# Ledger of designs, part 45: VHH binders against NADH dehydrogenase (ubiquinone) complex I, assembly factor 6 (Ndufaf6)

Target 1, 289 residues: NADH dehydrogenase (ubiquinone) complex I, assembly factor 6 (Ndufaf6), of Mus musculus (Mouse) (a2ail4)
Amino acid sequence: SVAAASGPGIPGSHLYCLELLRKRDYESYLCSLLFPAECQRSASALRAFNVELAQVKDSVSEKTIGLMRMQFWKKAVEDMYCDNPPHQPVAIELWKAVKKHNLTKRWLMRIIDEREKNLDDKAYRSMQELENYAENTQGSLLYLTLEVLGVKDLHADHAASHIGKAQGIVTCLRATPYHSSRRQVFLPMDVCVQHGVSQEDFLRRNQDKNVRDVVYDIASQAHLHLKHARSFHRSVPAEAFPAFLQTVSLEDYLKKIQRVDFDIFHPSLQQKNMLLPLSLYIQSWRKRY
Below, E stands for the ipSAE of ESMFold2; O stands for the ipSAE of OpenDDE; V2 stands for 0.75 times the mean of E and O plus 0.25 times the DockQ between their complexes.

## First folded at step 22 (VHH; framework vhh_7xy4_2)

Design Z5 (from M1 with S103P V108S; at its last look DockQ between E and O 0.75; V2 from the best seeds 0.00; counts 0 for: pae E 2.5 > 2, grease 24.5 > 24.2)
Fold by OpenDDE, look of step 22:
Structure Z5 (fold): chain B 289 residues (1-289), chain A 119 residues (1-119)
Amino acid sequence: as target 1 above (289 residues)
Amino acid sequence: QLQLVESGGGLVQPGGSLRLSCAASGFTFDYYYMAWVRQPHGKGLEYIATIESRGGSTSYSDSVKGRFTISRDNAKNTLYLQMNSLKPEDTAMYYCARLDWFPEELDSKGQGTQVTVSS
């Protein structure tokens, strides 16, 4: 009977995490609802943690403030493993998850470190750099999610790595119009150079063939990662599948962008998929990812 | 409008060769995986060869492996199927097909070209 050390519980901390996800990461919110009941709270905490870190880049005008926030979370994670989490609702819920599932500290720290490095607002130098970023953030998150689910399996880890990379790539693509509106471009420069495309082309929302080719090449990498992840489907324990439900959203985006001939600025790409909850449910029921 | 127009079919003797072509129009050809599918008379549709958008990877059914070669020229928006060592069992309507990413299934196909292998 590991006495759940009743640390100073913030009343409603779980609801805070759910509301945060609902507002800032609706897809993760929906996915979290499809986890086993005993894992939902922990899964939501991890996703909320990721949202908190992801928002740092978008909310801060000055890098110094961003660094301070990252330091807060580094310290929070350290303190968490000393059973002294800060009085912050996401931190408290994450602490509970860490205790319940013996989550690996290394993955949490890797997410923070990688996002801290990413605060420099520089474009990715290469596709590989984007994939590395994705592995260190989304991949790490998925490894932690597998731990929440009690899954220790090599095939699941491989699938998680590929799905994480796909997620990072799709996230980068999806955010491109937003970043463009802020005169920022983060797409891999090596791919841009290969097609003779400049950052300015994206800022101007150029729809020329060469710009679309850049988008296609990048999207194709996400497609390949999903394909690889799915190649492990027969070898991956069924208990891991809830962790991979996000592939439904990734597939949806990739289908949409192909339909608009890889016009990354097409308005339809910004529209919410109203059938996403149903699609996720069906996928969950089919025990597929 | 999306169009796929097959050509190159005909009557050939066993052991002979044919080269099928498919002219694609109405979409960005190099953004799609392409396939050749065939339908023997009275039978279902069979995938026989697939090729990635940039031509880097190909796959073949066991029935045609080692005899057929799928290729593409993106500059000409054309898909090819080189068929060697043809057998009577290869007699079918052959279709050029555009594939979706998810699932990798037939999105659209042409009108087809008839291949008949007979003595």
Scores: ipSAE 0.861, ipTM 0.936, lowest interface PAE 0.5, mean pLDDT 94
Fold by ESMFold2, look of step 22:
Structure Z5 (fold): chain B 289 residues (1-289), chain A 119 residues (1-119)
Amino acid sequence: as target 1 above (289 residues)
Amino acid sequence: QLQLVESGGGLVQPGGSLRLSCAASGFTFDYYYMAWVRQPHGKGLEYIATIESRGGSTSYSDSVKGRFTISRDNAKNTLYLQMNSLKPEDTAMYYCARLDWFPEELDSKGQGTQVTVSS
């Protein structure tokens, strides 16, 4: 239940963003600490903005209220490019990032537009629809992150697209046990049909091979995207690599789900990786992602 | 408990053929890429061939391309290596290997099967 009208006041807008990340997106919080110092505040603002949008769907009981919150953010973005940001702490920090780095308005609007289209409770019709959603949300967020880092490079954008798609797929998989407990399943329907699997199979936590095959097919697409992004890493400027630190968490989840034989409900998938801060720190010293 | 059991090795003349098998158990075979690797006497492991989980894409080292064929039967949990036009330099211990998406160990093999090419 977060909304622009209910946020804390000034002058703690940066602290507000950090606390939001610590509570709602701890992995991004850790990654932001490993950015160049001059970029950390702006990186945190982008991730806090993502959290604000992600929470709308789960925080409202009626789609109309969700649409109003998306319209608030569309106007907030329009107004910050006229140097008139609203009195919302995340909007203030986002405006500061926009001004400092000349962030591309189109990417911010693309995220909002795509989240707005996704306010209903329907599963993705296809794997392609999930990937398009991931590209428009997570991919766009990574393009903005590259702008914060000062990277204008087609190979970096290409890697961001693939990593964004992988992140969106993994997020969908990670969220499935939670949504199933609420009698909702969002996994791509075309993949389910291919294996003779219904939404009810997930609601009943069916662990038969055909259900695990659905999870395998979806997870293997995330793996493919990550593999593709890595295949041309030598063409990507090293200055972009902080934007791709999230691949550590992506790889961790993909390892785990393979180890549990693609049982998406396996308890170990909810277990925190106690070594994640160390793994991210080590990765930050490597010349790869 | 993962188990890979290689078989089908033996002594064969140069120019001959041999078919290796690998029986897999203890894991869901069609969720993994599989590979054949070999260890020539006194040398390290050499990659030979890889096959995707559904059998549609294969890859071969230059030393065996055109002569060896990797295949799998997911219904029988079995990996195969058809070796044709064998040469003395193909003499090695041959191992079946499971490929995790992010490999930590090459040590997914059993005893291996010896292939010896000599006249």
Scores: ipSAE 0.447, ipTM 0.777, lowest interface PAE 2.5, mean pLDDT 89
ESMFold2 (binder alone), look of step 22: mean pLDDT 86; pTM 0.876

Design Z6 (from M1 with Y33W S53P V108S; at its last look DockQ between E and O 0.81; V2 from the best seeds 0.00; counts 0 for: pae E 2.4 > 2)
Fold by ESMFold2, look of step 22:
Structure Z6 (fold): chain B 289 residues (1-289), chain A 119 residues (1-119)
Amino acid sequence: as target 1 above (289 residues)
Amino acid sequence: QLQLVESGGGLVQPGGSLRLSCAASGFTFDYYWMAWVRQPHGKGLEYIATIEPRGGSTSYSDSVKGRFTISRDNAKNTLYLQMNSLKPEDTAMYYCARLDWFSEELDSKGQGTQVTVSS
């Protein structure tokens, strides 16, 4: 006599996820369209979930409201595994992906827990702290994406770890001009100290060599992770490669920031790459990352 | 504005040594992988040595490994190639080159310096 979990769907929940990605994470939107047809809806649900969590920090003025939103998602994930998802469009699509692919609950919870810990306004204390955050968020998201693709492989997981770290570093770099306009800097403090750079240097948009050296060192770590992931690509099953399409965008950003001499505030870094859809399509046929 | 100027070439006997230099200007030298490439007369370019921006990691082609050493002095914006145990096969025009992170192709190269090894 216990009523079945009721939320089998919300009409238009998939469209909601797609519109969210088009607006807030266009690069992930494009990548999801290149997944195998049977995986596309689930891939977009994972990316939409990531967007929902990422926006909490920027959308609330009070930490307690941010914590409430993270509590919602923790309960939503618990309830999904009892076939009782809340009536929220992204939660519904995520629940469908969980059922279809037998997604590992631990990875979903790790993402939420890590983002909850990162709700404050403090810069990362070190490069290692940024990389750990990236592993637990972006890395876990890629592990789930491999599960959507049906890939169970140690080398694929190792590539996902490195690509996740590279993605997290690039995201931190890309967001720096936006956060600086709001008088916030999250770049790793240990790297800034090494070059005699303060947060005020970024708030004033200094382009001195020592400031650019901070950006260079941080971007170099993302480059190193991407290079490592690629060093063993022959050992990674080709079925995993759709999960790694984001490396096209990572490489594009790293090329651009080098071309502007690591001036993180240069306007060209915020310019949309109109060739990205073509580059991703070509990459999808190469069976490489 | 970008400028790469090689020097130190010349005529040497087999078994001899030369040290090539490349003065770099017009860009932030410390942010780029650098390379030496060579072109024997009538042949294509051969990548012979590369060095990372901060000088820690190097790589060499099999034809020069153990005999040539690439190095850089970032304070002087200068790239070096120490060439030991020279062979007639090393006769070529030698170019200093700047590389992008993801490109195996030259981003830029200098005018070159001729190295001729003959008895």
Scores: ipSAE 0.454, ipTM 0.752, lowest interface PAE 2.4, mean pLDDT 89
Fold by OpenDDE, look of step 22:
Structure Z6 (fold): chain B 289 residues (1-289), chain A 119 residues (1-119)
Amino acid sequence: as target 1 above (289 residues)
Amino acid sequence: QLQLVESGGGLVQPGGSLRLSCAASGFTFDYYWMAWVRQPHGKGLEYIATIEPRGGSTSYSDSVKGRFTISRDNAKNTLYLQMNSLKPEDTAMYYCARLDWFSEELDSKGQGTQVTVSS
């Protein structure tokens, strides 16, 4: 009976994580509800951790502040593995998850390091660079999620990698209108150059065919990753499926963007899918991703 | 409105050749996988050839492999099916089809063009 050393838990820290997800990452919130009961808290903690890190880039006006926040989380992760987490609700919940599931520290640190590097507000130089970013952030998060689920399987890892890359790509696409409003463009430059599209075209919300072609190519890469991930479906343990439920939302976005002829600025792309909870539930019930 | 208009069908002798064309309109043609499907009289729909949006990848059913060639001209929004060494078994209504991106199933098809292979 390893007495779970009830470290001084912040009352309501779990609820804090759930509320954070509900507000900032609703899709992850919904997915977390479909995890096995014993894994829900840990899964939510990981996703909340990811949200905290993702918000650093959006909230900071100065790179120095962003770096400070990243340093906080680096130290937090180090301290967690020494059983001395900082008194922060997400950190506390993450610490509990780390202890309960023996989460691999390397994945947590990789997420922080990659997001720290991404604070320079530079566009991706290539599609490969975007995919690498996605692998190091979303991929790492999925590996940790698999650990929470107790899954150690090579096919699951391959699926996770592809889904992570798809997630990163879709996230980049989804955020493009927002970034554009802030005079930022992060889409892969090699793809833009291939079609004769400049960053300014996105800033001006150009809807010309060549701009749409860029969006199509990038979206197609996400689609390809989903296809690869799904090709492993028969070989992936069923216990891993909750970790991959996010593919429902990715597919939903890709379908939506196709319907608007890859107009990345189309207002409908910003609308929430009211049927998403049902779709997620059905997919969960079908044991598919 | 999405439109697919097939042409080029007709009566041909065994061993003969036909070239089918499909004019696409109402959507961005080069964003979609396209296919040729056929339906023999009294039988179900059969997928016989598919082509990726940029024309680099093609697939064929075993029944037509080596005899039929699917191609596309994106500048003209046109899909083609070159049919060589036609057999009586190839007699069917032929449809141009747009495929769904995820399911790879038929999203939309034209009115079709009749191909009859007879002596």
Scores: ipSAE 0.852, ipTM 0.934, lowest interface PAE 0.5, mean pLDDT 94
ESMFold2 (binder alone), look of step 22: mean pLDDT 88; pTM 0.893

Design Z7 (from M1 with Y31S W101S F102S; at its last look DockQ between E and O 0.01; V2 from the best seeds 0.00; counts 0 for: pae E 16.2 > 2, placed apart)
Fold by OpenDDE, look of step 22:
Structure Z7 (fold): chain B 289 residues (1-289), chain A 119 residues (1-119)
Amino acid sequence: as target 1 above (289 residues)
Amino acid sequence: QLQLVESGGGLVQPGGSLRLSCAASGFTFDSYYMAWVRQPHGKGLEYIATIESRGGSTSYSDSVKGRFTISRDNAKNTLYLQMNSLKPEDTAMYYCARLDSSSEELDVKGQGTQVTVSS
């Protein structure tokens, strides 16, 4: 057993990241496994980083605590680029990824900053605001993922942007029942107002046509982004495709919600797709997204 | 058979320079991350430099940063370590190492070449 020269690292930090993903972001976990072997660890680190940040909003009862956690990550990122990451397993793995792939600091910071701003318990004012949030978080994550893959391509960037936005929207939709149980609604207010729907309608799990119409409009926007992303397929380098495998899960959700006539509270929407691993594998094999 | 053969080590005075080479054979060299590791006498193995398969990204330990340069010639299946401004603390057995693609851990290392920095 050649004792792995203990580089500056926490033993098992990679496994920690994988376990974190498996538990908190199973889709990302599966996607990460389909990356090229040399990129898997870095991809997992990035996604684990994202999970850590995303959990802050859900776990924090007090905004102040959330802010402190965000500050920790800001400092962590700064310190990483000074080769002094904190002794936290995700931070260590992220640091390794940063060094290995020369990841752009700006994207990491953007994710933190945007999530920090989003700690407010307020609904999105508009669809555009949701898309901006998605761009700055999921989009940034995808840009970093492309860097891990060694892809520098404009079409890939455009695809990443659209996929990021679709991801953000779908994430918002998927989380709506959970938020509702906590008496929170984050869906875009402009869309709600357009259909005469109040936040209370969602809290009461109203299934009226107007509520369904709101969900339809929001879901349709995600679908549109997905379509746009796929329109770049012929122009996107094949090396980028692993970064976009999450489109499989997005499409799956959008199909599911359509089948239930956009009842966002339908129990079937909370069920895990047992065929997702197979679907992802097939998509990976087909070199499509 | 997989082989890593280091060369270029020797005795050098403080402030001097050495260039280590590693000839790789028996595997697809350009598909692997490579590293230089060193082991001082009586001490553990230390990673000092890593290079990605295509040679675009490199990393260094703090102890050698700014003084050592790792590079590779994939056409020649050769890994290099340029060592400048050598210090007595750099005295060690130096090994060329192939890293596992998934774990980035040391997979295989050569027999090593001795570097001694002494006045």
Scores: ipSAE 0.000, ipTM 0.269, lowest interface PAE 12.5, mean pLDDT 91
Fold by ESMFold2, look of step 22:
Structure Z7 (fold): chain B 289 residues (1-289), chain A 119 residues (1-119)
Amino acid sequence: as target 1 above (289 residues)
Amino acid sequence: QLQLVESGGGLVQPGGSLRLSCAASGFTFDSYYMAWVRQPHGKGLEYIATIESRGGSTSYSDSVKGRFTISRDNAKNTLYLQMNSLKPEDTAMYYCARLDSSSEELDVKGQGTQVTVSS
């Protein structure tokens, strides 16, 4: 009967990516709207890809099934560099971004490989392990975002590395109430041991001083990474600054957790910042991070 | 209701071959990636192979690469696994699974088909 349509395109694939971001990564959705118009679609594809990978760990009860889903994405990335992307909305949009900007395959693979290694239920052994994970995932994502923006600059890469680490730490903190409700704790064990805190303290939502001190130490490390990234400010080309809009959200969270004396379970930490769109717009106008 | 019915297992000698089939119903088969997984007795699930929705791309775990071939017939809503050069280590219950990278769920709902490799 009617000949099957050929080709890797999927109607509405961009809208699928935007809806995924609006539901699962609202802050990235807002940031993408402030990218140069010619870069917005590609930036959204990168963030949607990140969301797809992040959801694998939460979606499977068996590590082997999670490995199978990571194998899908490894194959998808291999195939898109052969111009044969799978017929999946995020993969199609990512393939378009790869073609348009000549994105570096190594960064995409590094994200997948690192997520694959992190499929278990174990907490990070140390702050260094959390930072390495953040560098390999969030840092790599920022390197790709700089490629979308056409930025090839060592100082921009160094800033992206630190902002990626700060983002990864903040993400780990923000996810802790959700994971605790599912009897999972991923906060760095070395910091917990230093303060005499166990995973059970978080499962029971204990907010004694020593538990808050764990959160303080972890949050302080994110703050230090932001300060370090800013030490390069004058050396980073302005074209990179859209990639760093997420620092507005990072600072907002770090201020909020300080206001609640590092009570990581405080309800205000889950509240949307109604002024975030305005704050991001002002930041984009100032060309600063 | 999603249904996946595996068949084709049995007892074989080391070095032998088997072809597994998975009959799918209750969903649009040609819209999904499909996979084979296996579960040795008393152990967790092990990934074997995946195949793209239209059959254009395949992927294999290192333990079966070069020996197993995944394929599909979308007209018959059937997934296949050709298993050659079988080893005792391949002894397991084999399941087919529907995979959708946009979905929260991986559906392994059949009874599976037992493959036993021994002499």
Scores: ipSAE 0.000, ipTM 0.281, lowest interface PAE 16.2, mean pLDDT 84
ESMFold2 (binder alone), look of step 22: mean pLDDT 87; pTM 0.875

Design Z8 (from M1 with S53P F102M; at its last look DockQ between E and O 0.78; V2 from the best seeds 0.00; counts 0 for: pae E 2.1 > 2)
Fold by ESMFold2, look of step 22:
Structure Z8 (fold): chain B 289 residues (1-289), chain A 119 residues (1-119)
Amino acid sequence: as target 1 above (289 residues)
Amino acid sequence: QLQLVESGGGLVQPGGSLRLSCAASGFTFDYYYMAWVRQPHGKGLEYIATIEPRGGSTSYSDSVKGRFTISRDNAKNTLYLQMNSLKPEDTAMYYCARLDWMSEELDVKGQGTQVTVSS
């Protein structure tokens, strides 16, 4: 949206954020409904902000237009900390969350800066580069979510970092069939080289063992991050656990990809988990992640 | 058809050694955590050793640490258990097992091979 902020709020801005999530990030929509009631609106604002940034790369045909949209969000964040948010529904809800929870500006800016650096169509050079991107985007988003929940805890931050990295890796894997149909491959090049695999192997949807080994190696890093985060869950305050509900869908994807022998193009990976709402609801009772 | 076929069991004297093998087929072996589990007569299953898909890390129950060694040869789709310093309490049916990588719970179990330690 164009910023024409003549007032501090927009009627229906919260509904706009919910509808954006329902349509574009259904998993986050479901997770937000399981937050404590006083936190739900702010949690949905953070996730809607993430959706707005994620859509920039896919929605623009020119990099310069993408850069302009990132500049809009940088200025929006600067202005909301001066109590002058732009007239855009997500920015308004984000500003309300910032004021209510004293959200750390640096985390918001780190997400935007990292997304801006990745407007190019180049594959990650290494697994470490993918993990750094995931930490700076998904990790930062989780740190903000912990602030919404009122959690200041070193172990919670460590869990958020690992879960953020796992989420970024899974997102990269999950998006690969879509990008391959558009002749783009973003999987870490160092892993591909290690197995003698080229981008053309993914464009042709080659499922020889060496190609599946690339997918295995990348998925196993997401698995390791999730395992590390869970290894110290007893040290993480229970108040943090709503921020980590997304691990249910991460686990679901990682189970499925092993079941299809790491064939990243297998149709079953595209099927919705019809039991996801129930699984999330049950998980919210278990006080673990 | 997915199969785990154990071999190498038998009768051995206390203090002796035995090497168990498990031939795996019908799945991509090096994508899975593998384990040895045992069941003494009239008792439940005991997980005794686990190995990562590419062989990097192993874990052992306290009852066998230092005496048993799990290993795998991914080129031959074979899991091994080297059993040294055998004791009468090691007498059990030994099973090769494939584990779910997220839960690390038993996914598939073989038919087993009997190990009997007696004088």
Scores: ipSAE 0.517, ipTM 0.789, lowest interface PAE 2.1, mean pLDDT 90
Fold by OpenDDE, look of step 22:
Structure Z8 (fold): chain B 289 residues (1-289), chain A 119 residues (1-119)
Amino acid sequence: as target 1 above (289 residues)
Amino acid sequence: QLQLVESGGGLVQPGGSLRLSCAASGFTFDYYYMAWVRQPHGKGLEYIATIEPRGGSTSYSDSVKGRFTISRDNAKNTLYLQMNSLKPEDTAMYYCARLDWMSEELDVKGQGTQVTVSS
């Protein structure tokens, strides 16, 4: 019975993380509820950590402020491993998760480093660059999630990598209308050039065939990654499946975008799936991803 | 409005050939997996051929492999099924189908065209 050294916990820090997820990452919130009871707090802490880092890019008007926030989290992670986390609710919960599950520091730092690099308002130069970003952020997060679940398996790691890449791609697609409203485009430039599409086409919310072709090609990569991840299903330990529940939401988006002929600006793509909780539950029960 | 319209069915003798066509409209044809499915009288729906978007790979059921060829012309928004060496067992209603790319399930099918193989 390793007495969880109750360091001076911020009362309500766990609830803070859950509320943060509920408001900013509802899908992750729902998924976290389907984890084994002993893993739920840690899973929520990791996702909350990811949300905090993701919000830096959206909330800062100046790169310098963003860099400062990233430095805070770098130091926070370092301090956590010295049993001296900062007095911040997400940091405290993450520290508890690190201690409970002996989480690998490298993955946490990789997420921060990659997001720090991404603070530049530059489009991805290539599909590969987007995938690398996804691997270093979403992939790392999934590796940590597997650690929370106590899973050490090569097939699970391969599945996690593919799912992470799919998640990154879908996230980029989903956010495109929002970014366009802010006169930003982050879609891979090599794919755009291949179809003769400019960033301006996205800023103008062009729905021409060539723009749709760009979206199709990018979405197809996400589809391919999901297919690869699912090819490991028989070899992946069942204990890992809660970590992969996010594939339900990815599949939902990819189905929706096809239905609108890959019009990335179609209003239906912004609508929440009211059946998502049920779908997640069913998938959890079926032990599939 | 999304439409799939099959044509080319008819009566043919055993060993004969037919070419089915499917005209697609109301969606971007080249983004979708397309399939031919058939339903013999009193039997369930059978998938017999599938083709990937943009003229990718093809797959066939064992029952038609080597005899049937699925193809597509994206410029014409048309799906084809070349049927050679027809057998009485091939008698069925034939449907053109659009598939969901994630589930690979049938999303929409046409009204169908009847193929009858009889001496």
Scores: ipSAE 0.849, ipTM 0.932, lowest interface PAE 0.5, mean pLDDT 94
ESMFold2 (binder alone), look of step 22: mean pLDDT 88; pTM 0.888

